VH-VL binders against a2ajx4r71to235. Designs and how they scored, part 4

Target 1, 165 residues: a2ajx4r71to235
Amino acid sequence: GRCNFEDRLCSMTEDQTLQPGWTRRSGIISNSPPFWDHNGNISAHFLALVSRVDSISSNLRSRIFLPTNDQQVCQITFYNFSSNQNGKLIAGLQTLCGDPIEHLWQKTEILQSRWERNVITVQSSQQFQVIFQAQMLATHGQEEVIAIDDISFSSGCLPADVCQT

## First folded at step 24 (VH-VL)

Design a5
Fold by OpenDDE, fold request of step 26:
Structure a5 (fold): chain C 165 residues (1-165), chain A 117 residues (1-117), chain B 107 residues (1-107)
Amino acid sequence: as target 1 above (165 residues)
Amino acid sequence: QVQLQESGPGLVKPSETLSLTCTVSGFSLSSYWVHWIRQPPGKGLEWIGVIYWSGRTYYNPSLYSRVTISKDTSKNQVSLKLSSVTAADTAVYYCARDSYEPGMDVWGQGTTVTVSS
Amino acid sequence: DIVMTQSPDSLAVSLGERATINCKSSQSVSSYVAWYQQKPGQPPKLLINAASTRESGVPDRFSGSGYGTDFTLTISSLQAEDVAVYYCQQYYTYPYTFGQGTKLEIK
């Protein structure tokens, strides 16, 4: 599956919190970076978490996937944008057993306000969800943004809510 | 193995500048935050400041005017400078790495700094 | 600054018994709380992060709970090696602040 956020959150879901969370934006309606999606399209949409003076944390979850197998590799591709990071973006895996989130990836590269392509391989013996967790600390200054776009799951990522042959 | 090690003069005269170095190994300063924390003898912990992987710094307001944190990524070193020291700055000084989630998951062994004439 | 207040200041618990340490923040810090263990002559060691997430390698007898302003560190069955000073810490906003510490001893 693929989610470019042109249709709401696609099959993704955001954990409920008391704080503002991810917002769907575009270069047309945004008053802060980024002003275009990962393809450079001004009118295309992406998902952004914005922090101003308050600390903020939000989890974006994928649909449930079946255990991975050796026949097909489950690969996740997504694009990330960060403007002067004051926090962290984590891509993790959580099984349906209530286990802690396993961190598979975190944003560690310095970006000059540009989109970056990321690729993650997932292996799990249990049904799982992929979680994008953004954490930004409260600051007394510039608006901080973490944005995500065009999340794709390879054919090796098998949805749990469909019949498998 | 991830390690941090503090180093610097153990004795500093009043009004002088305290200078410490945190040498890290097992990870890159371009990927992690490093905090400085101190602990006066027999007392609790005080956060001094942090330097992000991007180089951005934040300091404790109580020390803001006297503190400077910098780093040399190529040397895997983070520096702490504290000017105009007094006896109140006598403490064990720690540097600590930030975890995946905010939190200091790996600490140096600490270095003792005594301010005395 | 956000003030973190621990209770009690000191605690004596028998071996095998439950130890409970509380931490209260002066304002809500969500789940941005960590717990540290410090033994004499050693640096603090991270035990719990995000209020309730146990750090890798930390025994199951350690657990954290809480959200907002009230947090708790629990040792379900005290062991001899658990004698230490424990600190809570908030990382919700700068400056980061620690509790005053709780000295845990064996009764």
Scores: ipSAE 0.000, ipTM 0.593, lowest interface PAE 11.2, mean pLDDT 89
Fold by ESMFold2, fold request of step 26:
Structure a5 (fold): chain C 165 residues (1-165), chain A 117 residues (1-117), chain B 107 residues (1-107)
Amino acid sequence: as target 1 above (165 residues)
Amino acid sequence: QVQLQESGPGLVKPSETLSLTCTVSGFSLSSYWVHWIRQPPGKGLEWIGVIYWSGRTYYNPSLYSRVTISKDTSKNQVSLKLSSVTAADTAVYYCARDSYEPGMDVWGQGTTVTVSS
Amino acid sequence: DIVMTQSPDSLAVSLGERATINCKSSQSVSSYVAWYQQKPGQPPKLLINAASTRESGVPDRFSGSGYGTDFTLTISSLQAEDVAVYYCQQYYTYPYTFGQGTKLEIK
């Protein structure tokens, strides 16, 4: 079900990249927001992508799911935090192995340095993976953070074993 | 294929505004970003500034009061304006692509700008 | 501004021999250094990023090293086509700054 990142990455995986990827952090890390998870717990962990000098693009992807049906809604619930002045977080789908990511949701600016809850409804006639893509640009000044926490998939999101052609 | 091409007038009068356009192809300004760099004759390279895919800009402090970089993503263009030019602004001007992989990996051929009456 | 100082200003090296160009920053830039090659009448070409990572398509004879304030570009076996001016550049903080250049010649 839920991924609160107290256990590393749960069932989510990173695409292999040459740059630093998503890191487990807690509010105990004092140098930049967020200083607590979305529940206000300073010692609880969340997944963060951090940048100051590097411009970073990194994907976090789910397991493969079966096509959705009309009987039960497949919904993705997650919390996001961004101190980002110059970046974005995208939630999307990849329906065939190697196909382009279809954007379902994105955030390219921050209104307040606060955790926000999001719910995305998925409809796909093919097997798919859910992709979280974070893109951050170097500022060469203040450290910037994009964080996510408590990713969950509703019962309508039915797991599959492998990608099919 | 990835290309950048600078264009603009080769001669500019002192005190006027130098205006250049970088036209890009083979990549998107919504995913990549562009630097401007100049090189006076027989001298080294000077970074002018950058415009990111978000539209955010950063400029060399030495030029800050005189420089503006902007873009039009739909036209695949990045522009450079440098006001109140003097002979010291005579140089070859380059635009260069940057990405999440570090370094300016593709440069335009450059355009020569001479400031003279 | 972080000053990048290259040494030597010019260098003459026999074909097939090793060429070494040094770059020193006025303060630590960690590994955030790139090296560029510029041949006469051409734009700069990126050779090395992150102090030591060779760009795709750059011959194996080019290598970079260093961390902090001291950086080195090495050409292990000089070729005629390597005649150029070489620049180091820091991208640790704004403004990005280049070294003054090192002119590499054969002899």
Scores: ipSAE 0.021, ipTM 0.642, lowest interface PAE 7.5, mean pLDDT 82
Fold by OpenDDE, look of step 24:
Structure a5 (fold): chain C 165 residues (1-165), chain A 117 residues (1-117), chain B 107 residues (1-107)
Amino acid sequence: as target 1 above (165 residues)
Amino acid sequence: QVQLQESGPGLVKPSETLSLTCTVSGFSLSSYWVHWIRQPPGKGLEWIGVIYWSGRTYYNPSLYSRVTISKDTSKNQVSLKLSSVTAADTAVYYCARDSYEPGMDVWGQGTTVTVSS
Amino acid sequence: DIVMTQSPDSLAVSLGERATINCKSSQSVSSYVAWYQQKPGQPPKLLINAASTRESGVPDRFSGSGYGTDFTLTISSLQAEDVAVYYCQQYYTYPYTFGQGTKLEIK
């Protein structure tokens, strides 16, 4: 499956509802970077976590996937954008067995004002969800953004709830 | 090997400015945040502030008016200045690094600062 | 400020037994919690980050759990070298704040 956020959150869900969270943006409606999606499209949408003065965090959670197998690799591709140096983005895996979130990927380098393509391989013996966890520390009045776009799950990622939109 | 080492005068008089230096090795200040934390004798930990790799700083509101954190990346040094000290500022002072990885993963050994006339 | 409250303040556990330390935040801090171990005369040592991720080199007997406001550090089988003061810390928002500490001793 693919989620380019042209249709709301696609099959993704946001965990934190009581705090400022991910907003669906485009270059047309945004007052801050990015002003285009990962393809350079001004009209295309992406998800952005925006901070101005307060520290914020939000989790984006995927649909449920079946345990991975050795026949076909489950790979996740996504693009991230950052306009700040005070945040972090984590791609994690959480099983449905109540296990802690396993960090599969973390941004370790600062790539400001650029979209970066990432590819993650997922292995799990249990049903699982992929979680994108974004955090930005407090700022001094400057609007800063962590953005995500075009999340793609390879065919090796087998959805457990195929009937769910 | 990754190391942080605090240094400075162990004794400061009241109303003077406490000045400490954190010298780092094994990593670049352009790639890590550095926090200052202190611990009064027999008490818990208090976060003082942080300096980002970009040079941006954040301070504990309780100390905001008295604290200045700066760095010299070329010298691998982070500085802490705390003005108008009182006996309440007596503590072991630590510097610790942080990055995109959660938590302060490496700490200095700490340096004891006593405020006394 | 976000207040981190640990419980208990002190704990005595027999060797080989489970030790459990709790930490509650005054408001949700998501999973942005770290646990530290501090032995006398030493700086704090990071044990757990992101609430449940064990730091490299930390024994398997240490584990962290929790999300939101309730967090737990567990030592599945207490060893003699585990005697220390343990601190939880939130790094969800500034100022960073620590719990008051839990002194863990051998019963």
Scores: ipSAE 0.000, ipTM 0.577, lowest interface PAE 12.1, mean pLDDT 89
Fold by OpenDDE, last read:
Structure a5 (fold): chain C 165 residues (1-165), chain A 117 residues (1-117), chain B 107 residues (1-107)
Amino acid sequence: as target 1 above (165 residues)
Amino acid sequence: QVQLQESGPGLVKPSETLSLTCTVSGFSLSSYWVHWIRQPPGKGLEWIGVIYWSGRTYYNPSLYSRVTISKDTSKNQVSLKLSSVTAADTAVYYCARDSYEPGMDVWGQGTTVTVSS
Amino acid sequence: DIVMTQSPDSLAVSLGERATINCKSSQSVSSYVAWYQQKPGQPPKLLINAASTRESGVPDRFSGSGYGTDFTLTISSLQAEDVAVYYCQQYYTYPYTFGQGTKLEIK
């Protein structure tokens, strides 16, 4: 499946918290970078974690996937916006067995303001979810954003709630 | 092995500038934040400030006018300067690393700084 | 600044008994609270992060709970090596602020 966030969160879900989390934004409505999606479209939507003065963290979870197999590679592609941010973005895997999130990808330093394409290969012997975890610590009135866009899962990523042919 | 070690003069005269260095090993300053915290004798902890991997700094407003934190990533060193010191600045000074999950997970052993004439 | 207030200032607990330390923030800090243990002559040691996440290597007798303004550090069964001063800390906003500390002793 593919999620470009033009239709809400697609099949993604955000962990429930008492604080604001991921927000669907676009260049038209944003007062801070990014002012366009990964394709340079100003009106297109992306998902962003926004922080001003407060520390903030939020998890975005994919649908449940079946264990991966050797016949089809499960590949995840997504875009993240790199800017003058002091946050952290983690792409991880969490099985349904209650295991901790396994970090598959992490961005901790951003040196250039641009969208970056990322590709992750996932292997799991258990049913799993992909988790995008964004973290930002306190700031002093400056709005900071961690943004993701166009998350896609290859055919090798088999949804658990879909009949496979 | 992740380590932080504070160093600098243990004695500073009033009105002078306190200068400390935090030397880190086992990790890169380009990937982590480093905080400075101090503890006066027999008292609690006071957060001084932080320097991000990007070099961005935040200071405690109570010390803002006197404090400067900088780093040399190539030398794995973070510096703390505190100007116009008084006896109230006498404390054990710590540097601490911020983990990938927010939190000061590794601390130096601390260095004692005494302000005295 | 957010004020972190611990209670009690001092606590004496018998070996094997439960020790409970409370921390209140002057405003909501969500779950951005850490607990530290400091023994004499040593730097603070991070025990609990994110209000309830125990750090690696920390015995399971230590636990943290709370959200918003009220937080608790619990030692389910006090051991001799647990004698120390404990601090709560918020990292919700700058400046980071610590509680005044709670001295835990063996009764």
Scores: ipSAE 0.000, ipTM 0.595, lowest interface PAE 12.2, mean pLDDT 89

Design a5
Fold by OpenDDE, last read:
Structure a5 (fold): chain C 165 residues (1-165), chain A 117 residues (1-117), chain B 107 residues (1-107)
Amino acid sequence: as target 1 above (165 residues)
Amino acid sequence: QVQLQESGPGLVKPSETLSLTCTVSGFSLSSYWVHWIRQPPGKGLEWIGVIYWSGRTYYNPSLYSRVTISKDTSKNQVSLKLSSVTAADTAVYYCARDSYEPGMDVWGQGTTVTVSS
Amino acid sequence: DIVMTQSPDSLAVSLGERATINCKSSQSVSSYVAWYQQKPGQPPKLLINAASTRESGVPDRFSGSGYGTDFTLTISSLQAEDVAVYYCQQYYTYPYTFGQGTKLEIK
């Protein structure tokens, strides 16, 4: 599956918190970077976590996937944007609801003011969700953004809620 | 095989600058972070700072004014400089790799630095 | 800075018995905790990351748990080679900070 956030959150789900979470943005409606999606499209949408004053954290969850197998690799590709931020983005795996997130990938700073392509491989003997966790420290009035776009799951990532033939 | 090795003078005089080099092999500094950590004799671990694959650095605030971390990716070397050393800076100094998966997964053997007149 | 406090400072456990080391953070660090094993004359060795993910090559008897402020490293059946000092570490925010260490010995 692929999610470029042109259709809301696609099949992704955001954890509900008391703090602002991921927001679907575009270059047209944004007052801060990024001013275009990973393809350089001003009108296209992406997902961004924005912090201005307070520390903030939010999880974006994928659909449930079946256990991975050795014959077909499950790879996740996504684009991330970072700009002078006090934060980190985690790509993790969660097998059971409420369990700690197993970190698969982590960056506190990628390419400032640039979109970067990331590829991660998932291996799990249990059904799992992929979680994108963004966390930013308080910025004290300076807007900081963690943005993510075009999340794709390879064919080796088998959805658990569909019959695989 | 992934390896890190610290090197530099084992003895530094007070007020001078401690200079260490971490030479890495088996991986590229363009793809990993490298941390510096130190351990005073018989004591615990203190994080000194980190240099990202991008070259961005973060330092422990307690050492910020005295610490400089840099790297030469082409030479597979990360450098640590600690100025105005005192006896309190006597420690085993480690460099450690940080992969995309969190955690310092590979450490150097460490190099002992003694600050003494 | 986030303070990591381990307990106990030292413990002795009989061979084959369970060893439990606790680590408390002064504030929530989510799951951004690693555990290290350090033997005399050696650098620390990563055992657990993300609070509960065992590092490759680490024996199954080692496990980590916890989230937020309370974390635990467990050795289900202590072996002779497990004698070492163990450290917890948070990487939630800079500066990274370590616990003071727990010395594990054989009873």
Scores: ipSAE 0.000, ipTM 0.583, lowest interface PAE 12.0, mean pLDDT 89
Fold by ESMFold2, last read:
Structure a5 (fold): chain C 165 residues (1-165), chain A 117 residues (1-117), chain B 107 residues (1-107)
Amino acid sequence: as target 1 above (165 residues)
Amino acid sequence: QVQLQESGPGLVKPSETLSLTCTVSGFSLSSYWVHWIRQPPGKGLEWIGVIYWSGRTYYNPSLYSRVTISKDTSKNQVSLKLSSVTAADTAVYYCARDSYEPGMDVWGQGTTVTVSS
Amino acid sequence: DIVMTQSPDSLAVSLGERATINCKSSQSVSSYVAWYQQKPGQPPKLLINAASTRESGVPDRFSGSGYGTDFTLTISSLQAEDVAVYYCQQYYTYPYTFGQGTKLEIK
């Protein structure tokens, strides 16, 4: 399934504790970029992690998927935007419920402030979740944003609803 | 309770300015935004433009040089002005509400504007 | 501009039967499609948003599907009050554009 965040968080969940988390935002209410989603639609929503003063970290977690196989590849497609030079967006994999997150993809530096499309191939012999983690270092000025839109999972990413180990 | 009502002259002469007002009730222009759409007799719908709660506007490129949308939040009114009208501007004009929930969910009843000498 | 092309332009369906209206965009609009119903002398009424989400109060016989360039509105069991013109509309980018409309009648 495709998620464009027009209807809340779709099947993604947040690993919240007591810190600010991912929020649904559009260009209409933003005082800083992005002023539109990755398609140029100012009314469409995307998920954003916003920071101005605090250093923060927050996770967005997919549903559980069955182990991958060689019949159909499991690919994750998403768009990202970042306005924070010292921020980091990580896409990772977590297997065997409680294992350390394996980092599959990272974006640490921003040369251009723009939406970018990304494709990640997942291989796992065990059930897994995809984790998006944003880390933002404090700024002392304008609102800073890391945003994600249009997370989709190819047909090779087969849903499972329970961690079975 | 949520309502939009278009008003303005039903007859406008060629080359003059069409001026319409959308009066809203049951919601605030400070948190919702309004589109203008028109429909020529017996034909389909054409989007004219939008004004957001922030005051930002976007217009159909086909009308860009002739159209102005503005609002007065304190009067609950959104205005449409279309200059240099011709017979091709004859249509029913609608205002419609939009929000963070997708789609234009509430439309006014529409007002018929005829451009004729 | 993104052109939204509906098919058919006109459709006659017997009461209780399924009606299907198609809408094709000239480029991908993701899921940013809405469907409207317009009865004579009335403004359009929003039925479906985000390609597949029914607006509150819309009967469950109306359903939408599609992604990218191909979209479908389905009425699973046509009723007399469903006689209207139906429009698809993209809100992916400006200018927002509508299909030409599909007139639905009882056969």
Scores: ipSAE 0.006, ipTM 0.488, lowest interface PAE 15.1, mean pLDDT 80
Fold by ESMFold2, last read:
Structure a5 (fold): chain C 165 residues (1-165), chain A 117 residues (1-117), chain B 107 residues (1-107)
Amino acid sequence: as target 1 above (165 residues)
Amino acid sequence: QVQLQESGPGLVKPSETLSLTCTVSGFSLSSYWVHWIRQPPGKGLEWIGVIYWSGRTYYNPSLYSRVTISKDTSKNQVSLKLSSVTAADTAVYYCARDSYEPGMDVWGQGTTVTVSS
Amino acid sequence: DIVMTQSPDSLAVSLGERATINCKSSQSVSSYVAWYQQKPGQPPKLLINAASTRESGVPDRFSGSGYGTDFTLTISSLQAEDVAVYYCQQYYTYPYTFGQGTKLEIK
């Protein structure tokens, strides 16, 4: 994963699937946008889901966090990029292993293929994971990309290492 | 449980528009997508096109100028319209389900359309 | 358009014997090939996706193999209920295209 000091507690993992998923890419080696990270740096890395021929649905999930409290707000900050006009990126939470994802944020259209910064506040009375789900539909034409960079969790997002069954 | 059922007129006159409906049950058109395929009598299969959950469509170039696929997710229906039909459009028409797991895994029983005067 | 060519056009095989159906694409389709079985008066039934992945509920005697341009469907021990027409299909690019079909009969 991509973390900073504010993001030390993120340990993003990809759900098991029949198809490959998120990979680390940079602008230098890319054959398609983005050609730089959200800071404009062509050699910096980001996580990308890339497809041309497959329709793909793939999840990135955080480590488990304790229920939120009123003392410190749990916020998720991330940047997203998409070149896919009919795909979508969802950010949400999952409170029990295997439960449906509660959608907190969604992006389904390409406005101008730019990196965008997002902040999501989480409130949960249960332990939870943060999920990023990307859905991409086959075009069989030009390569399509959904990318995420600089996922960070505020200090109010308190880690737990056990998924409650 | 999971079912697709084609319906529409079995007889269509030349130069008219063929209009079929695929009614789905046991799954959502917001999560799955639907192909149309046809099979002329005694012949093989021809892919007509697809409509995704987003509403995005792709059509066989051989039919592109004459075909429209649309859906109504709330009614669990996908429609096929094929304009300016001729005897060559006589076939069994199928709708079939697809997903992120590749392959058209569930097909309707098909509906026979005959184009004749 | 990618042309899918099956061989043979028809095949007669004794019960319990091995049946092999070949499918060749006019250009590489990687592993994006599916196989369908169609019995008279019925819709096609998906047997294999991704060249070699058996669909749920399909008997173990059905197997698929291949990559690129050459693909094979094998029935290791033919049963009476396997009499059908078999189609390969590429989903590498639009339009999706099917082979012309291979009719499998009991000898």
Scores: ipSAE 0.044, ipTM 0.664, lowest interface PAE 6.6, mean pLDDT 83
Fold by ESMFold2, fold request of step 26:
Structure a5 (fold): chain C 165 residues (1-165), chain A 117 residues (1-117), chain B 107 residues (1-107)
Amino acid sequence: as target 1 above (165 residues)
Amino acid sequence: QVQLQESGPGLVKPSETLSLTCTVSGFSLSSYWVHWIRQPPGKGLEWIGVIYWSGRTYYNPSLYSRVTISKDTSKNQVSLKLSSVTAADTAVYYCARDSYEPGMDVWGQGTTVTVSS
Amino acid sequence: DIVMTQSPDSLAVSLGERATINCKSSQSVSSYVAWYQQKPGQPPKLLINAASTRESGVPDRFSGSGYGTDFTLTISSLQAEDVAVYYCQQYYTYPYTFGQGTKLEIK
């Protein structure tokens, strides 16, 4: 499924931390970029991680998927926005046995503050979750933002409780 | 084990550039960041500046025109340069680690720099 | 720059008794205050972050409190190894600034 974050987290969950995590925002109530979602809609919502004083590291985790196969490609599509050059957004793969996160995609440098569309392909011989990890450094100045919108999984990304294999 | 170690000349002449190196071990400069702090003899602590894992820097405004902090991640080193030094720059210089957990949790032993003719 | 003012500048406390060190900022820094201990010939050591959160490995006798402009470090039962200079530090905005230090002695 696809999530535009107009209603909660769409089966994505946030790992517990001692610091502020992802929140739903829109362009109308934002006091810093982005002032609209990836469609240019100022009233539509997206998930944002915001920092000024705190340096923050937080994960957003998908539901569990079955192992992939060659016949149906598992692809993840999402939009991201980053205003913080000290920010890092990683999309990765983690198995249920607690293995280290395998990096599938990473963005560490922001030359222009714009929404960008990304597509990544997943291959795993084990059940897995997709992890978005955001890291942001404090600036002690204006607020900085990492945002995500419209996370979707292709038909080859099979939920663990749906497939008969 | 996590360690930081400052090194550089102990004596620097007035008007010259002070150059110090902080060598880190037990952690990565791609995941942590480093502050420089100094302590003049018999006085308190003065924050000099910070360099983040991204390479971005912030400096104490009192030193802004004279200070440069840089890093070489492949060598696990952070450098401090302070130009046009005077006797007022005589101090113990420390480098310290910072992370997503607040506070500078690990400090180097410090290196004493004396500015005199 | 935010000025951090500690009181007292020095104090003497009997072994096993409570020591209290105060720190006041020239403007609100919310909870963004850290406390450091510095023994002679050594670098500072982080004790407390976020005004009240004890750093790992710091003895339970150390505690911090406060919000806004007024902050306190308390040592509930003074030990001989606690003789040091203590610094508060704000990290609310750059430049980071430290208090002038409080010298703690055994009476």
Scores: ipSAE 0.120, ipTM 0.684, lowest interface PAE 5.2, mean pLDDT 83

